VH-VL binders against q0atu2. Designs and how they scored, part 397

Target 1, 119 residues: q0atu2
Amino acid sequence: MLDKKARIRTSREYRNVFEKGKRLSGRFLIIYYVENALDNNRFGFITNKKIGMAVIRNRIKRQLRAIVREYQGQVKNKHDIVLVARAGIGKSSFEGMEKDYIAIMKKAGLFARNANKID
Below, E stands for the ipSAE of ESMFold2; O stands for the ipSAE of OpenDDE; V2 stands for 0.75 times the mean of E and O plus 0.25 times the DockQ between their complexes.

## First folded at step 19 (VH-VL)

Design vj2 (framework fv_recibokibart; at its last look DockQ between E and O 0.88; V2 from the best seeds 0.88)
Fold by OpenDDE, look of step 19:
Structure vj2 (fold): chain C 119 residues (1-119), chain A 121 residues (1-121), chain B 108 residues (1-108)
Amino acid sequence: as target 1 above (119 residues)
Amino acid sequence: QVQLVQSGAEVKKPGASVKVSCKASGYTFTDYYMHWAKQAPGQGLEWIGEINPDWGDDNYNQKFQGRVTMTRDTSISTAYMELSRLRSDDTAVYYCARAKYYWTFDAFDIWGQGTLVTVSS
Amino acid sequence: QIVLTQSPGTLSLSPGERATLSCRASQSVSSKYLYWYQQKPGQAPRLWIYEASSRATGIPDRFSGSGSGTDFTLTISRLEPEDFATYYCQQYESSPYTFGQGTKLEIK
């Protein structure tokens, strides 16, 4: 699981990302991202009822955390990033979700220049 | 019909703990942060803390840190606030209140009916 | 933390009169993050004004909110008997999300 410091924890922090951040949509994910004044990145997640029943949501939550954790060290620092799960994500494979994440993060230019494991 | 229903009044001795529950209905429990507020008799409102019911992330007022614990059970759409090491000045009505935190934003648009906690020797 | 100071502490007026309630912040608060609540004895607070100047659902148009920066105001153009209550301002600018100490609007 992501470290406490790597998580968006407060409602106000979420609101800040949605109000000031940029939005990019992928196939299964929408990301909102904005620069922060910290030395580290923080990640938030939105998994609303549209993506499926509790069992599905729980699976998606685990998978999203795993993906974010896997690539965490390759993301440019000083960003708050909120991942919003889209309705179709419940039918996606883990690999599909991961590919979507990588694609959308690349499009956002959020990966570091020396990032590996993203090709 | 959206509502928050809190547990009943509590009487505790100093040093004890109290756990207040707040059951949500009429809306998706995980789509709103749950907040808690304290109101001592004849006094104003004081913010205690908040919790993300979906992920369990919490944020407390420094004044209560170390004594307050917020939790939730998503299966029954219920939030909990536990206050430990109770003292007389903890005597108050405690409220839960929801707040939207994504896409649309508002503050505490729905409140529980309040739970009176009395701390006395 | 941001401290909100409301004034006056008690406001005694008669039905039909104009009421002006002040809320001052110790530091600048965006209008987006300023809220007002009404509370009557024995009841939970109720959201009254959101984002400094928007009335919550069901709130009469005799209520209006205004202000920016550190000074915010709740105005009741013509008091009705049901308007006598305690009003609290609250900021959502930063944690902790503090309340003002309240203004009690009582009948003269």
Scores: ipSAE 0.921, ipTM 0.959, lowest interface PAE 0.5, mean pLDDT 95
Fold by ESMFold2, look of step 19:
Structure vj2 (fold): chain C 119 residues (1-119), chain A 121 residues (1-121), chain B 108 residues (1-108)
Amino acid sequence: as target 1 above (119 residues)
Amino acid sequence: QVQLVQSGAEVKKPGASVKVSCKASGYTFTDYYMHWAKQAPGQGLEWIGEINPDWGDDNYNQKFQGRVTMTRDTSISTAYMELSRLRSDDTAVYYCARAKYYWTFDAFDIWGQGTLVTVSS
Amino acid sequence: QIVLTQSPGTLSLSPGERATLSCRASQSVSSKYLYWYQQKPGQAPRLWIYEASSRATGIPDRFSGSGSGTDFTLTISRLEPEDFATYYCQQYESSPYTFGQGTKLEIK
């Protein structure tokens, strides 16, 4: 689970990412990201009604939390990052969403070198 | 019609807790952070805190940290503010107000009608 | 914490006069995150000016906001009877999102 310090918690912090941050769009996700003044990363999520019904939205929320948690150790520190679920995400598989996340995070240059990675 | 409707006035004794509700209608509840503010009789406004209505992340004014808890129930579009260990200077009108947190400016454009909490005897 | 100090605390004027309400911040506030609210007795506050200088929907053009950095002003060019109320400035620059203590604009 992402702990309290790794979450974007305030409305002002969300606005700062949208106002000052860079934007990259994938098939299912959009990320907004900006450097912060901390020694860690913070993650935020926009998964509002446009995704679909409650069952679909809850699945997407679980999957996004899991994906971010899985790769958080690879993310360069000092960034605030907001993941925006696109309307079409409701038809995605977990694997499709994960691949999309990896691709946009790599394109943004947000993944750090992984000394323990096999590939 | 966009509106926020708060629960009715409450009278409490020192040491008790109070939980004020704020029901949203006419808009998508999860698009707006919910904020709470205090106004003691004859005094100005004091910001208490905010909650992300979709993901539940909260942020409190340090003055209230440890005594305030903000929650919500998205199934009924309702936010809650609970204040514990009440004392006489907690007597005030408590307001909820919304602010959009992405793609637009942040402002408290819609307020609840206020809930009077009286702490005495 | 950013402290907003409004002056004067009470402003006594007659209809037809010009009112100038001051809001000074303890540190810089972007104009985008400076707001004004009007409140009448027994009512919730109402958004009046957003982003330091933009009137909210339905607010008469006799109201104007200005300022930047640490000094902000709300001006009412010609007071109408309905303008007598308490006005609060608020910053949304950083948490906690503080209000000024208010300026009560009352009929002389």
Scores: ipSAE 0.841, ipTM 0.920, lowest interface PAE 0.6, mean pLDDT 91
ESMFold2 (binder alone), look of step 19: mean pLDDT 92; pTM 0.944

Design vj3 (framework fv_recibokibart; at its last fold request DockQ between E and O 0.88; V2 from the best seeds 0.89)
Fold by ESMFold2, fold request of step 20:
Structure vj3 (fold): chain C 119 residues (1-119), chain A 121 residues (1-121), chain B 108 residues (1-108)
Amino acid sequence: as target 1 above (119 residues)
Amino acid sequence: QVQLVQSGAEVKKPGASVKVSCKASGYTFTDYYMHWAKQAPGQGLEWIGEINPDWGDDNYNQKFQGRVTMTRDTSISTAYMELSRLRSDDTAVYYCARAKYYWHFDAFDIWGQGTLVTVSS
Amino acid sequence: QIVLTQSPGTLSLSPGERATLSCRASQSVSSKYLYWYQQKPGQAPRLWIYDASSRATGIPDRFSGSGSGTDFTLTISRLEPEDFATYYCQQYESSPYTFGQGTKLEIK
């Protein structure tokens, strides 16, 4: 689970990312991201009911946490990043979701150089 | 028919804890942060804190930090606020209110009816 | 934290009169994060004005909000009996999302 300081915790902070942030869409995920005034990153998640029923939604939430935790050390600091699960994500595999995350984070320029586990 | 229904009045002794519930109906519970506010008798409104009902992230007014805990149970669309180590100036009506937190949000457009907590010997 | 100071504390007027309620912020607040609520005794607050100047659904057009930066105003052009209540401003610019102390609008 991500550390408390690496989470977007307030409703106002979510709104700032959607108002000021850039948007990139992948197959299963959309990211919104904006520079923050901190020394660290913060991650937020939108996993609304349109991605599936509770069992499916809880699986997606667990998988997204695991993916973000796996790659968080490779993300350039000073960003607030919100992951929005797209409606079709409930039919994705963990690997499919992971590849989608890597692809959109690379396109956003959010991975640091020499991050060996991203391609 | 969007509604927030809070638990009934509580009478507590100093030093005890109280847990107020707020049950949502008529909307998707996980789309809105739940906020809590305090109103002491004859006084104004004071914001206590907020919780993301889907992911559980919370944020408290520093005045209440260390004594307040906000939780929720998404299976029954219910948010909770627990206030510990009660003292007489915690006597107040406690409200829950919702706010949407993505894209564009309304203010506190829906409020619970309030829960009176009385702290007395 | 941002302190909101409302004035006057109590405003005593008669039906048909114009009411002007002030809310001053200790720091700048974006208009889209300044809200007004009405509260009557024994009831929960009700959203009245959002985004400093937009009326919530069903709020009569005799209510208008204005202002920017640190100075915001709620105006009621012609008071009706149901308008006598306490009005609170709130900022959502930054946490904690503070309220003003309220202006009680009472019948003279």
Scores: ipSAE 0.851, ipTM 0.924, lowest interface PAE 0.6, mean pLDDT 91
Fold by OpenDDE, fold request of step 20:
Structure vj3 (fold): chain C 119 residues (1-119), chain A 121 residues (1-121), chain B 108 residues (1-108)
Amino acid sequence: as target 1 above (119 residues)
Amino acid sequence: QVQLVQSGAEVKKPGASVKVSCKASGYTFTDYYMHWAKQAPGQGLEWIGEINPDWGDDNYNQKFQGRVTMTRDTSISTAYMELSRLRSDDTAVYYCARAKYYWHFDAFDIWGQGTLVTVSS
Amino acid sequence: QIVLTQSPGTLSLSPGERATLSCRASQSVSSKYLYWYQQKPGQAPRLWIYDASSRATGIPDRFSGSGSGTDFTLTISRLEPEDFATYYCQQYESSPYTFGQGTKLEIK
């Protein structure tokens, strides 16, 4: 769903974000973000066993991709962003997760000035 | 007891394909990138590529691009490396190895026992 | 890609002697992305040194890693019989994550 160019794909890229990036915690998500040297954003995801069984994790993964894709065009360019799913996310609704994502991204100042789907 | 167990030795003819498996146990399979390395007889190690077992994102050495495909089955904690259009210089021992990519950052701290692939006419 | 060149290709020494293995990178590598592995015949490689200077679990203190930038060194203060093997350096600075060609430490 998410374009390959818009994804963090390598272990080294993930490490870079965790080592150099800023961290912000929401209710269901933690984001790590850092500027990259590209002309596009890349997104990564961490969904470990703490968030639930396979069925739950798969749901969360689908929902996270959907959220990121929905707001991708409104995110300031030239950023690598990793979303870490927190343990309680398995009990969250899609709307709750989306709200949390928007709140964290706003707090991070990662949305473009002309973003219309954020308010 | 963390370990990676690879499939057995393979004998193939030139032009054929080989698929090597690497089964993980003793740890959470999706928490580590799975890497693959090649070691020709009497030679050093060569990195082939990596795959994120959770998302399936892969990254290959350009030398192998177009011929290598890495996949995984999370239900059985198994990673696969398929090499196609085999040639004689593909004869080597192939290793899988895990690497942590978040929270802790290690390189290849656990290796499979290796799989010998022999390509001969 | 970053090329790692190890020297010497073969090092012949006796037990009790000091061994110095070199790994030179074609471009700068952060210490946190420089690793060493030991491999014995018929066995898989084993992580030996991480972060250029940290010993992996179970590695004797006679082994030490050092270096920065483009020059890294693995030193064995006093060789034991079990230390004779091939040692590879590896960089995780950028993909592809290349290895050195290895240094074979053999008994004189």
Scores: ipSAE 0.928, ipTM 0.961, lowest interface PAE 0.4, mean pLDDT 95
ESMFold2, look of step 19: ipSAE 0.840; ipTM 0.921
ESMFold2 (binder alone), look of step 19: mean pLDDT 92; pTM 0.945
OpenDDE, look of step 19: ipSAE 0.920; ipTM 0.959
ESMFold2, fold request of step 20: ipSAE 0.840, 0.835; ipTM 0.916, 0.917
ESMFold2 (binder alone), fold request of step 20: mean pLDDT 92, 92, 92; pTM 0.942, 0.944, 0.944
OpenDDE, fold request of step 20: ipSAE 0.928, 0.928; ipTM 0.961, 0.961

Design vj4 (framework fv_recibokibart; at its last read DockQ between E and O 0.94; V2 from the best seeds 0.91)
Fold by OpenDDE, last read:
Structure vj4 (fold): chain C 119 residues (1-119), chain A 121 residues (1-121), chain B 108 residues (1-108)
Amino acid sequence: as target 1 above (119 residues)
Amino acid sequence: QVQLVQSGAEVKKPGASVKVSCKASGYEFTDYYMHWAKQAPGQGLEWIGEINPDWGDDNYNQKFQGRVTMTRDTSISTAYMELSRLRSDDTAVYYCARAKYYWHFDAFDIWGQGTLVTVSS
Amino acid sequence: QIVLTQSPGTLSLSPGERATLSCRASQSVSSKYLYWYQQKPGQAPRLWIYDASSRATGIPDRFSGSGSGTDFTLTISRLEPEDFATYYCQQYESSPYTFGQGTKLEIK
């Protein structure tokens, strides 16, 4: 999983992102993002029961962590980013989810200029 | 109905550990942070910490750092607070309380009934 | 941490009177993150006011919250017998989410 300091951990931190952040919707994901005052990015995740049963939710959680971890180094610094899984994500493939993540992050302009592996 | 039901009263010796449970029902357990508060006899409320039941991320009051551990079992919608190396001043009623952290925001809108922990030699 | 100081510590009044409870923060707290709770002996606290001035579900309109910055107030326009309890303010501005020490509203 992501390092402790790379995760949004407190309820107040989540609230800050939702209250002050920008929102963008993809096919399977919604992202909320806001600049932070830190030197690193922090990621949070919302996976509610609309996604599916526990088995599905657990799979989605693992996949989201994997995707975020894979591209973490290519994300512009000083951002708090919350990923909200949409209802249809339970039937998505990993590749589909990854593609959606890349697309929405690109649209948000959150990838660094020298980011690769995002084409 | 939405409710939090806590485990029963505990009597412990100094140096021992206590683990209090808080079972949620009537709502989605993972949609709310679970918080814990301490109230010593005749005293006010003190925030102990919080945990994200979905991901397990926890945040503690520094006063309790090193002695408190918050966990959860999502399969039974139950949160746990363990306090170790108990001292006499740990004697208190401990409460769990939920707090919404996305879509709708609120503080501690639902509380458990409290668990009395008595620490005495 | 943000320290919340409530005053007075004890407030002795009679039914029908007006009660004014103060909560002062050591630093600015957004109204969005200021809460009040009521607690009666032997019971768990109950959310009373949220967002500094919004009544929780089921809370009668004789209760009102106000304030901003560092000064917040809970007012009971006309005390009812069931209103005598201890009231705590709480901030959610930053961790730790501290409580005030409470104001005990007792019957004179």
Scores: ipSAE 0.931, ipTM 0.962, lowest interface PAE 0.5, mean pLDDT 96
Fold by ESMFold2, last read:
Structure vj4 (fold): chain C 119 residues (1-119), chain A 121 residues (1-121), chain B 108 residues (1-108)
Amino acid sequence: as target 1 above (119 residues)
Amino acid sequence: QVQLVQSGAEVKKPGASVKVSCKASGYEFTDYYMHWAKQAPGQGLEWIGEINPDWGDDNYNQKFQGRVTMTRDTSISTAYMELSRLRSDDTAVYYCARAKYYWHFDAFDIWGQGTLVTVSS
Amino acid sequence: QIVLTQSPGTLSLSPGERATLSCRASQSVSSKYLYWYQQKPGQAPRLWIYDASSRATGIPDRFSGSGSGTDFTLTISRLEPEDFATYYCQQYESSPYTFGQGTKLEIK
């Protein structure tokens, strides 16, 4: 579970990331990211109904939270990051999502501590 | 048809709580933050707070912090605002309104019809 | 927090006249985060102008929004009887997303 401090909580904050942020696409995820003026990172999620019915959406939400939480300590600070689940994500395994997340976060230059050793 | 339909008028005593509902139809509930606003009789609009309908993240005007709780039930596309420790100056019409927060960004383009809450002893 | 001050509080005008409604912000607001709403008695507010200057769907051409930074204006070029209402500005630049106190437009 991500702490409130590490969550994008307001609609205005989401709009800022989409308006000012950079975009990178992976197989199952798209990230939008922008530097913030804080001393920490904030994460947001877009998991709309296009990814599947409630059971599938809830599974994806749980798995994305777990992945972000696992790697959050290795993400360079001062970023607002929104993860957008792509329509096909419901067919992915946890491991598939995890690898996709690592790949796009590395490509974005957002992993500082484990960039050379992450799967 | 896109609409927000709010629960009916309520009469409460000071110190009680009220929970107003706002049922969405005709659009994807999780695409829009739900906002709430207060309008006391003869007064202007005051923003109360917002909630992410998918993930539940909330954000409140500090004037209401500690007395307001916003929740939702995505299975029935319904948002809720609960206001506790009611005072006479909480007598007002309470509105819900939606705002898109990704892809296409709109103001409060759709409003509920309003719910009159009367606080009297 | 950003305070929006609308002026005048009440504007009394005759049909056919030009109305100018002012909204001043206590700090800069990006134009894309300044909105106007119309509210008639007994009704919910209606989105009228978004992004400071863009008319919402179905809003007549006689309404125009303008301004930037801290000073924003809603103009009605030729007042029609249906235009009497209260108009609110709102900023969405930063939370709390405050409204102005309103300008009541009365047709005399």
Scores: ipSAE 0.866, ipTM 0.928, lowest interface PAE 0.6, mean pLDDT 92
ESMFold2, look of step 19: ipSAE 0.827; ipTM 0.914
ESMFold2 (binder alone), look of step 19: mean pLDDT 92; pTM 0.934
OpenDDE, look of step 19: ipSAE 0.919; ipTM 0.959
ESMFold2, fold request of step 20: ipSAE 0.860, 0.852, 0.861; ipTM 0.925, 0.924, 0.928
ESMFold2 (binder alone), fold request of step 20: mean pLDDT 92, 92, 92; pTM 0.941, 0.943, 0.943
OpenDDE, fold request of step 20: ipSAE 0.929, 0.930, 0.929; ipTM 0.961, 0.962, 0.962
ESMFold2, last read: ipSAE 0.863, 0.847; ipTM 0.925, 0.921
ESMFold2 (binder alone), last read: mean pLDDT 92, 92, 92; pTM 0.940, 0.942, 0.945
OpenDDE, last read: ipSAE 0.929, 0.930; ipTM 0.961, 0.962

Design vj5 (framework fv_recibokibart; at its last look DockQ between E and O 0.77; V2 from the best seeds 0.84)
Fold by OpenDDE, look of step 19:
Structure vj5 (fold): chain C 119 residues (1-119), chain A 121 residues (1-121), chain B 108 residues (1-108)
Amino acid sequence: as target 1 above (119 residues)
Amino acid sequence: QVQLVQSGAEVKKPGASVKVSCKASGYTFTDYYMHWAKQAPGQGLEWIGEINPDWGDDNYNQKFQGRVTMTRDTSISTAYMELSRLRSDDTAVYYCARAKYYWTIDAFDIWGQGTLVTVSS
Amino acid sequence: QIVLTQSPGTLSLSPGERATLSCRASQSVSSKYLYWYQQKPGQAPRLWIYDASSRATGIPDRFSGSGSGTDFTLTISRLEPEDFATYYCQQYESSPYTFGQGTKLEIK
């Protein structure tokens, strides 16, 4: 699991990202991202009922955390990033989800120049 | 019908702990932060803290930090607030209230009916 | 933390009169994050105004919210008997999400 410092924790922090951040849509994910005044990145997640039943949502949550954690060190610093799961994500494979994450993050220009785990 | 139903009144001794429950119905429990507020007799409202029911992330008023613990059980759409090391000035009505944290109003639009906690020797 | 100061503490008026309630913030609060609640004795608070000037669902148009920066106002153009209650302002600008101390609107 992500460290507390790496998570968006408060409702107001989420609101800030949605109000001031940029939005990009992938196949399975939508990201909202905005620069923060910290030295670290924070990640938030939205996984509502539209993506499926509780079992599915729990799986998706686990998978999203895993993906974010794996690539965390390769993301440009000083960003708050919220991942919104889209309805179709419940039918995706982990690899498909990961691919979508990488693609959307690249499109957003959020990966560091020296990132090495991104295809 | 959207509503929050809280547990019944509690009477505790100083030094004890109390755990108040708040059961949500009529809406998706995980789509709203759950907040808690304190209202001492004849006094105003005081914000205690919030919890993200989906991920369990919490944020407390510094005044209550170290004594308050907020949790949730998503399987039964219930939020909990536990207050430990109770003292007389903890005597109050405690409210739970929901607030949307994305794409809608952040205000506390639905409130529980309140739970009276009395701390006395 | 942001401190909200409401004035007056108690407002005594008669039905039909105009009521003006003030909420002053210790620092600037975006209108999007200023709320008003009504509370009657023995009841939970009820959302009344959101975004500083938007009425919640079912709130009569005799209620209006205004203001920006550090000064906000709740106005009741013509008081009805059911309007006598305590009103609280709240800010959601930053944690902790503080309330004002309340203004008790009582019947004269």
Scores: ipSAE 0.902, ipTM 0.953, lowest interface PAE 0.5, mean pLDDT 95
Fold by ESMFold2, look of step 19:
Structure vj5 (fold): chain C 119 residues (1-119), chain A 121 residues (1-121), chain B 108 residues (1-108)
Amino acid sequence: as target 1 above (119 residues)
Amino acid sequence: QVQLVQSGAEVKKPGASVKVSCKASGYTFTDYYMHWAKQAPGQGLEWIGEINPDWGDDNYNQKFQGRVTMTRDTSISTAYMELSRLRSDDTAVYYCARAKYYWTIDAFDIWGQGTLVTVSS
Amino acid sequence: QIVLTQSPGTLSLSPGERATLSCRASQSVSSKYLYWYQQKPGQAPRLWIYDASSRATGIPDRFSGSGSGTDFTLTISRLEPEDFATYYCQQYESSPYTFGQGTKLEIK
């Protein structure tokens, strides 16, 4: 669902986020984030094989894409953001992941000034 | 043992396509981008492109003019590179190589053995 | 695209001599993103130096890398017979992750 311009596509771009970025941990997710030189945001994802077998991993990937897509218009621009799935995420609900994402994005200050309109 | 094992040599006619495989073993496939490089006989290395092993995001050297497609199958830890509309200057050894893209980021520390593709009339 | 130019193209030396291989970039490259590979005929390239100056696992300490910005050097303090090969530099600063054209180090 995320178009090519909203994705971190290259290994070098991932490396930049991990080298220069800030880190925040939630219950199911860790985010790494750094300002970029673009007018838009880019999102990357790391889903470790330790979160489960293929069907579980594919479910988590679909759910993470959906969560990011739902809130991407409310994220302050000019950031590269990588979501890292923690090992326990396979037992989480969609709503649990969503709340975790909202909480860590708010703590990082990554939602726009009118973030209080996010449910 | 960490290794990348590529498919065997191919002989193709101009205009055909070739698909080279690269099977990973001894490590977690999804932790490393897979890269591909070309080496024509007696010449240097040319980077072709890369693919995210888990999410499938790809990034290609523009010099391959949309002729290259990289894919992967995580269930068998295998990456693929397909080159279409082959011409005589595509005759080369093609290598896969891995690079970690998060946490401990490395250069191309492990390479496949190479796959000779010969394009002959 | 960042172009890497290696010199000399061919370097003919005898065992025991000191070798100096140059890699020049068309744009600045962070040292963390400059790598060296060794390749022998019929073999795949092998990572030799990473981050401009760090030796890969198992690489003898007679190999050293140095440089920054646009100028990088691989030095072999005393050549051994097994060191005769082609050496490539590569930048990982920006895509496409280009290689230099190589320096062939051959026995005189």
Scores: ipSAE 0.817, ipTM 0.912, lowest interface PAE 0.7, mean pLDDT 91
ESMFold2 (binder alone), look of step 19: mean pLDDT 93; pTM 0.948

